# Designs tried in a protein design chat: VH-VL binders against S-adenosyl-L-methionine-dependent tRNA 4-demethylwyosine synthase (TYW1). Part 10

Target 1, 149 residues: S-adenosyl-L-methionine-dependent tRNA 4-demethylwyosine synthase (TYW1), of Arabidopsis thaliana (Mouse-ear cress) (q8rxn5r50to198)
Amino acid sequence: GKIFFISQTGTAKALAQRLHELCASNDIAFDIVDPHSYEPEDLPKETLVLFIASTWDGGKPPKNGEFLVNWLGESAEDFRVGSLLLSDCKFAVFGVGSRAYGESYNAVAKELSSRMIGLGGLEMIPVGEGDVDDGELDRAFQDWCDGVI

## First folded at step 22 (VH-VL)

Design r18c (from r17c with heavy chain S100G S106H, light chain D92Y)
Fold by ESMFold2 at other seeds, fold request of step 23:
Structure r18c (fold): chain C 149 residues (1-149), chain A 121 residues (1-121), chain B 107 residues (1-107)
Amino acid sequence: as target 1 above (149 residues)
Amino acid sequence: QVQLVESGGGVVQPGRSLRLDCKASGFTFSRYWMHWVRQAPGKGLEWVALISWDGSYKYYADSVKGRFTISRDNSKNTLFLQMNSLRAEDTAVYYCAKRGPDKYFHGFDYWGQGTLVTVSS
Amino acid sequence: EIVLTQSPATLSLSPGERATLSCRASQSVSDWLAWYQQKPGQAPRLLIYDASNRATGIPARFSGSGSGTDFTLTISSLEPEDFAVYYCQQYYNTPLTFGQGTKVEIK
């Protein structure tokens, strides 16, 4: 399995590390992946993928995830790739955002979920929606982790 | 067993409308982009339109753009083609078609039996 | 729009003979080209995809070759069931397009 973090300030990366530790303590092995160095064309080979993604700067992904997110968007709308590319892949997404951004609240996580589904991925649980400004981020993350594990 | 069954063909006058249905079974219809392909009597194949798995993306051949609408109802496993302002050159057997189960599109593995639309005065 | 031109329009051959069918694209389609067989009153049947790969269940006597703009379907030794119309199709870009067909008929 792979845990991808898409992070500007390190919050999503820290949450990915917590998830990795929780998985390891439950005898579940994952690789933590910085998508900056990941080849998106390898994604169809994955069978289990977890995303922890922040939303910044007008609803855009942090730079380390920009290429992967754009690749997913282009692929999901391409008839040659279709809705079967990720048909062997289960996934879940947790978003790190702020309701202060209004319509951009967790936009990257919501886009990731939409694109993974459009490519045939099986969403394990609903998108987790974390808010860095409401004091409940850790509770939301823990609830999401409990659903994944 | 994958099955695609077209219906709704018939004889209509130019300028009239007709709707074709394609009933699907034997696969998860809501996961597949779907296509319409037509063949005029005694002529070759012409791709008509495609629709994405959730209906959010549609593309049409120039010959039908603005007159035909592709749609789907995933709860009923049915693909549709609404054909407005029909012309004599729209006379054809209409097939619904889909790709195989591979991760990439490799052509149309599955076709319906076709339904004949005849546009004549 | 990518135009596919098939030649010849008709091949008149006997069982056991080799059939060679040509498809030329108006621009490169890489190897994203399929071949179909169609018999009267039936829907097309996929034979070859990605220019050279046989679809599941297609006999070994069918082979495809080519890339870019020039493609060939070969039937190494015609069987009685092979007399049909054959179409090439590109899926490099929308709109998807077909060639006009080559009819392989019994002499």
Scores: ipSAE 0.486, ipTM 0.808, lowest interface PAE 2.2, mean pLDDT 91
Fold by ESMFold2, fold request of step 23:
Structure r18c (fold): chain C 149 residues (1-149), chain A 121 residues (1-121), chain B 107 residues (1-107)
Amino acid sequence: as target 1 above (149 residues)
Amino acid sequence: QVQLVESGGGVVQPGRSLRLDCKASGFTFSRYWMHWVRQAPGKGLEWVALISWDGSYKYYADSVKGRFTISRDNSKNTLFLQMNSLRAEDTAVYYCAKRGPDKYFHGFDYWGQGTLVTVSS
Amino acid sequence: EIVLTQSPATLSLSPGERATLSCRASQSVSDWLAWYQQKPGQAPRLLIYDASNRATGIPARFSGSGSGTDFTLTISSLEPEDFAVYYCQQYYNTPLTFGQGTKVEIK
C-alpha cells in the first residue's frame, strides 16, 4: 500500500505520518510517498492507495502534488483510458482544508476522489473532510482512520 | 454474455426527429464509455459520438454536431441517441459499441446488431 | 481529423493465398490502430488492436504490423470464411476514424 501526502505547510505530511504509525500498530505495511517524486504512470499498478491532501490558494494542489493531480484530471477525461484504469485499486482520501475558503473547501481532496472513481478506483469510505479552523481536525482525521483500517 | 440491442430505427421524413435506444446487459454498463457508429447502405463505417461513463463528457463527429445528442441512463442500462433535423445523408444502420475489459481502449470489442434509420421524403 | 486511406479497394484472391492489406494515416497514430472484419448483414468484428495484437479468439493466420502512418494486415493463408470487407480504425485522437475498407473477394 502507499500513503500519498499533498502538503504545503506540512499538516498533511504530519497526518500521513500518524496514519503510517496507526497502520504499523495494526500490522499493516504502507510506504509514505511524496508525489513529487512518484511516476503517475505507475498508479495503475497500485492495489491500495491513501491520500492526505491539502487544498491551497484558489483550490489548487500544493506544488508537490500538482503533477499527479493534473495527470489524474487529464486521464479521467481521456476516452483511451476510460473508467477501468484503476479497477484493481482501492483508495481513500482525507482532505485538509478550511471552510473559510467557501467552495474551495477541500477542493483538492474532492477532485482526487472524483478522478479516482472516474478511473475505476474503489472508494473505501467517503472523503474525509478536515477543517484546520474548527478545532476538530484531529477528531475528523481519527474517525476517517478508523474507517480505513 | 455482453449484449447490446439497438431499437428505435425506422423511416422518417427529412427535418424530423428520431430517438435510438441501446439496451445493454452482461456487463457493468455504468463503468463503460459508450459509442455510436453508423454505416450508410453499401458504405463504410463512420464514428458518430461518444459519452463518458457518468455522462459528463460527450464528443460528436462534425457531420452530426448540433443535431444529435448522446445520453445515457445508468439506472436502466440504456444508451440513447437523439437525432434532430434529420437529413437524407443520415440514412444508415446505427450501432452502439463498446470497448473490451482491458485497462486501456483497444478498439470496439462489442457491437449491437444495428438498427436501420431511413430518411426519405 | 485523421484520415485513414486503405489500399487496395478490392483484393481478388483464392483460398490458400496470402492477403496483404494496407492502411495509411494522414498523421502518426503511434500504434493505436485496430483492424475489423465485416461480412454482409453483420456487425464488424475486431481482429487486431494496437497495430499487432490479435483480439481474443482471432486465428493465428491474422497478423498486423506497422506503426506511425503505415500499417498492414496480413492473412497468411485465406480460408473460405475470410472473404469479407476489412476496415482499419485509429484511436489516437477524437474523432475516431475508419478507413474506407478493403474488400477481399474470391477470384
Scores: ipSAE 0.450, ipTM 0.807, lowest interface PAE 2.5, mean pLDDT 91
Fold by ESMFold2 at other seeds, fold request of step 23:
Structure r18c (fold): chain C 149 residues (1-149), chain A 121 residues (1-121), chain B 107 residues (1-107)
Amino acid sequence: as target 1 above (149 residues)
Amino acid sequence: QVQLVESGGGVVQPGRSLRLDCKASGFTFSRYWMHWVRQAPGKGLEWVALISWDGSYKYYADSVKGRFTISRDNSKNTLFLQMNSLRAEDTAVYYCAKRGPDKYFHGFDYWGQGTLVTVSS
Amino acid sequence: EIVLTQSPATLSLSPGERATLSCRASQSVSDWLAWYQQKPGQAPRLLIYDASNRATGIPARFSGSGSGTDFTLTISSLEPEDFAVYYCQQYYNTPLTFGQGTKVEIK
């Protein structure tokens, strides 16, 4: 399995490290992956993928995830790819955002989920919605982790 | 096993409308992008339109844009083509078509039998 | 849009002869090019995809080659059932387009 972190200020990366440690303590092996160094064409080969993704200014992904997120968007709208590309892949997404952004709240996590589903992926649990401003981020994250494990 | 059956063809006057249906069976219709292709009598093949698996994306040949609407009902395994403002040049056999089950598109593996639309005064 | 031009318009050949059909694209389509066979009163049948791969159940006498703008379908030894019209089709860009066809007829 792979855990992708999409992080601007390090929050999503730190949560990915927590998830990795929790999985390891339950004998579940994952690689932590920075999508900047990941070839998106390899994603159809993955069978289990977890995303921890923050949303940046204007609903945009942090730079380290921009290429992967754009690739997913282009693929989902390409008739040559279709909706069978990720049919062997289970996934889950946890978003790191802020309700102060209104309609952009966790936009990147919601886009990731939508694109993965459109490409045939099996969503394990609903998108986890973390809010950095409400003091409940760690509880939301732990609840999501419990659902994934 | 895979079956695509077109219906709704007929003779209509220029400027009138007609709706074509394509009923699908033998595969999970809601997972496939679908296409319409037509062939004028004695002529070659012309791609008409496509629609994504959930209906959110559609594209049309320039010859029909603004006059034809592709749609689908996944609960009925049916693809539609609404054809408005018909012209003599729209006279053709209309096929629905789909790709094979591979992870990437490799052409149209499956075609219906076609339904004839004749536009004449 | 990408125009596909097939040549010749008609091939008049005898059973057992080699048929060579050409398809030329107005711009590069990489190898995203398919070939179809169509007999009167029937829907097209996919023969070749990605320029050179035979579709399921297609006999070995059919082969495809080329990339970019210049593509060839070869039938190494014509059988009676091979006298039909053949179309190339690109799926590099929308709108998808077909060539105008090459008729292979008995001499």
Scores: ipSAE 0.368, ipTM 0.762, lowest interface PAE 3.0, mean pLDDT 90
Fold by ESMFold2, fold request of step 23:
Structure r18c (fold): chain C 149 residues (1-149), chain A 121 residues (1-121), chain B 107 residues (1-107)
Amino acid sequence: as target 1 above (149 residues)
Amino acid sequence: QVQLVESGGGVVQPGRSLRLDCKASGFTFSRYWMHWVRQAPGKGLEWVALISWDGSYKYYADSVKGRFTISRDNSKNTLFLQMNSLRAEDTAVYYCAKRGPDKYFHGFDYWGQGTLVTVSS
Amino acid sequence: EIVLTQSPATLSLSPGERATLSCRASQSVSDWLAWYQQKPGQAPRLLIYDASNRATGIPARFSGSGSGTDFTLTISSLEPEDFAVYYCQQYYNTPLTFGQGTKVEIK
C-alpha cells in the first residue's frame, strides 16, 4: 500500500506520518510517498492508496502534488485512458482545508476523489474533511483513520 | 455475451429529427465511454461522437456538431443519439461501439448490428 | 483532422497469396492505430491494435507494423474468409478517423 501526502506547510505530511504509525501498530505495511518523486504512470499498478491532501491558495494543490493531480485530471478526460485504469485500486482521501476558502474548502481532496473514481478506483470511505480553523482536525482525522483501518 | 442493439432507424425527410437508441447488456455499461460510428451505403466508416462513462464529456465530428446530441441513461443501460436537422448526407447505417476491457483504449472490440437511417424526400 | 489514406483501393489476389495493405496518416499518430475487417452485411471486426498487436482470437496470419505515419497490414497467406474490406483507424486525437478502405477480392 502507499500513503501520499500533498502538503505545503507540513500538516498533511505530519498526518500521513501519524497514519503510517497507526498502520504499523496494526501490522499493516505502507510506504509514505512524496508525490513529487512519484511516477504517475505507476499508479495503475497500485492496489491500495491513501491520500492526505491539503488545499492551497485558490483551491490549488501544494506544489509537491501538482504534477500528480494534473496527471489525474488529464487522464480522466482522455478517452484513450478511459475509466478502467484504476479498477484494481482501492483508495481513500483525507482533506486538510479551511472553511474560510468557501467553495474551495478541501477542493484538492474532492478533486482527487472525483478523479480516482472517474478512472475506476474503489473508494473505501467518503472523503474525510478536516478543517484547520475549527479545532476539530485531529478528531476528524482519527475518525477517518478508524474507518480506513 | 456483450450485446449492443441499436434501434430507431427509418426513413425521414430532410430537416426532420430522429432519435437512435443503443441498448447494452453483458457488461458494466456505466463504466464505459461509448461511441457512435456511421457508414453511408457503399462508403467507409465515419466516427460520429463519443460520451464519457458519466456523461460529463462529449465530443462530436464536425459534420454533425450542433445538430446531433449524444447522451446516455446508465440506469437503463442505454446510449442515445438525437439527430436534428437531418440532411441527405446523414443517410447511413449507425453503429454504437465500445472498447474492450483492457485498462487502455485499443480500438472498438464490440459493435452493434447497426440501424439504417435514410434521409430522402 | 487526421486523414488516413489507404492503398491500394482494391487488391485482387488468389487464396494462398500474401496481401500487403498500406495506411498513411497526414500527421504522426504514434502507434495508436487499429485495423478492422468488414464483410458485407456485418459490423467491422477488430484485427490489430496499437499498430502491431493482434486482437483476441485473430489468427497469426494477420500482422501489423509501422508507427508515426506509415502503417502496414499483412495477411501472410490468404484464406477464403479473408476476402473483405479492411479499414485503418487512428485514435491519436478526436475526431477519430478511418481510412477509406482497401477491398481484398478474389482474382
Scores: ipSAE 0.434, ipTM 0.795, lowest interface PAE 2.6, mean pLDDT 90
Fold by ESMFold2, fold request of step 23:
Structure r18c (fold): chain C 149 residues (1-149), chain A 121 residues (1-121), chain B 107 residues (1-107)
Amino acid sequence: as target 1 above (149 residues)
Amino acid sequence: QVQLVESGGGVVQPGRSLRLDCKASGFTFSRYWMHWVRQAPGKGLEWVALISWDGSYKYYADSVKGRFTISRDNSKNTLFLQMNSLRAEDTAVYYCAKRGPDKYFHGFDYWGQGTLVTVSS
Amino acid sequence: EIVLTQSPATLSLSPGERATLSCRASQSVSDWLAWYQQKPGQAPRLLIYDASNRATGIPARFSGSGSGTDFTLTISSLEPEDFAVYYCQQYYNTPLTFGQGTKVEIK
């Protein structure tokens, strides 16, 4: 499986490391992946993918994930690709955001989920919604991790 | 086994409306983009419209844009074509069609039997 | 819109002969071209996809070739059931388009 972190300040990366350690302690092996160095055309080969994604200024993805997020969006709207590209792939998404952004709260995580579903992916659990401002990010993350495992 | 069954064809006067249904079975309908293709009697095939798996994307041939609406109800495994302001040139057998299970679109592996729409005064 | 022009319009042949059908695109469509067979009163049947790959269950006497703008469907030795109309179709861009058809008829 692969754990992708999409991070501006390192929070999503740190959570990805914590998930990796938790999975390893349960004998579940994952590779942690910076999407900047990942070829999106390899995604149809993946069978299990976990995303931990922050939302940055204006509801935009952090730079390291921009190409992957754009690729997913373009693919999901392409009639030639359709809705079977990721039909062998299970996935889950946890978002790192802030309710101070209103409607942009965890926008990147929600977009990732929508695009993965549109390309045929099987969502394992609902999008995890973390809020850096309410003091309960760790609890939300742990609850999401428990659902994935 | 994949099955697509069109219904709702008939004879209508120009300017009237008609709705076609395509009932699907034997596959997970809600995961597939769906298409309508028509063929005027004695003529070739013409692609009409497509709709994404969740209905969020729709595209139409110029010949029907503004008059026809493609839609779907995934809870009933049914594809629709609402045809308004019908013209004589819309007279055709209408097929619903879908791709195969491959990860990319490779043409239309599956077609319904077709339903005839005749537009005449 | 990408226009597909098929030639000849009609091909009159006997069983056992080789049939060669042409499809020309107004712009490059890469390899993203399919061929269909249609008999009277029936829906089309997919024969070839991506210019040269036989669809499931299609006999080996059917083959496709070409890329870009020029494509060929070949039936190496015609069987009685092969007398039908054949269409090419591009899926490079919307709107999806078909050629006007080539009728293969018994001489």
Scores: ipSAE 0.420, ipTM 0.794, lowest interface PAE 2.6, mean pLDDT 90

Design r18c (from r17c with heavy chain S100G S106H, light chain D92Y)
Fold by ESMFold2 at other seeds, fold request of step 23:
Structure r18c (fold): chain C 149 residues (1-149), chain A 121 residues (1-121), chain B 107 residues (1-107)
Amino acid sequence: as target 1 above (149 residues)
Amino acid sequence: QVQLVESGGGVVQPGRSLRLDCKASGFTFSRYWMHWVRQAPGKGLEWVALISWDGSYKYYADSVKGRFTISRDNSKNTLFLQMNSLRAEDTAVYYCAKRGPDKYFHGFDYWGQGTLVTVSS
Amino acid sequence: EIVLTQSPATLSLSPGERATLSCRASQSVSDWLAWYQQKPGQAPRLLIYDASNRATGIPARFSGSGSGTDFTLTISSLEPEDFAVYYCQQYYNTPLTFGQGTKVEIK
């Protein structure tokens, strides 16, 4: 399986590391992946993918995930790729955001979920919605992790 | 088995409207982008429009843009084509079409039987 | 919009003969080109995709070749059921377009 972190300030990366440790302690092997170094054309080969993604700068993805997020958007809107590309892939998404962004709250995580579904992926649980400002981020993340495991 | 069944064709006067339906079965309709293709009597094939799996993306041929609207209802496994301001040049058999089950688009493997729309005075 | 021009418009041949149909694109479509067969009163049937791959269930006498702008459909030895109209179609970009067709008829 793969855990992708899309992170600007390191929060999503740290959460991805916690998830990786939790999976390892349950004898579940995952690779932590920085999407900057990942070839998006390999995504159709994945059978299990977890995203920890922050939303930044007016609803935009952090730079390390921009290429992958754009690739997913372009693919999901491309009739030639179709809606079966990821039909063998299970996934889940946890978002790191702030309600201060209003309509852009966890926009990247929501976009990832929509695009993965549109490409045929099987969403394991609803998008996890973390808020860095409400003091509940750790509990929201743990609840999401419990649902994934 | 995949089935696509068009309905709603008929004879109408120029300037009138008509809605075509395409009922789908034998596959997970909500996972597939859908297309309309038409063929005027004695003429070749013309692609008309496409719609994404969730309806959020639509594209039209220039010949119908602004007059036709493609839509879908995934709960009813039905594709629609609303045709407004019909012209004689819209006279054709209208097919709904879909790709095969491969991960990439490789042409239209599946076509309905077609429904005839005739626009004449 | 990518225009596909098929030639000839009509190909009059006898059973057993080789048929060669051409499709030329107004710009490169890579190998993203399909060929269809259509008989009167029927919907089109996909023959070839990605310029050279036979669709499921298509007899080996049908073959496709070409890339970029120039494409060919070959029927190595015509059978009676092969007399029909043939269309090429590009899926390189939207709008999707078809050629105007080549009618293969009995001489």
Scores: ipSAE 0.366, ipTM 0.766, lowest interface PAE 3.1, mean pLDDT 90

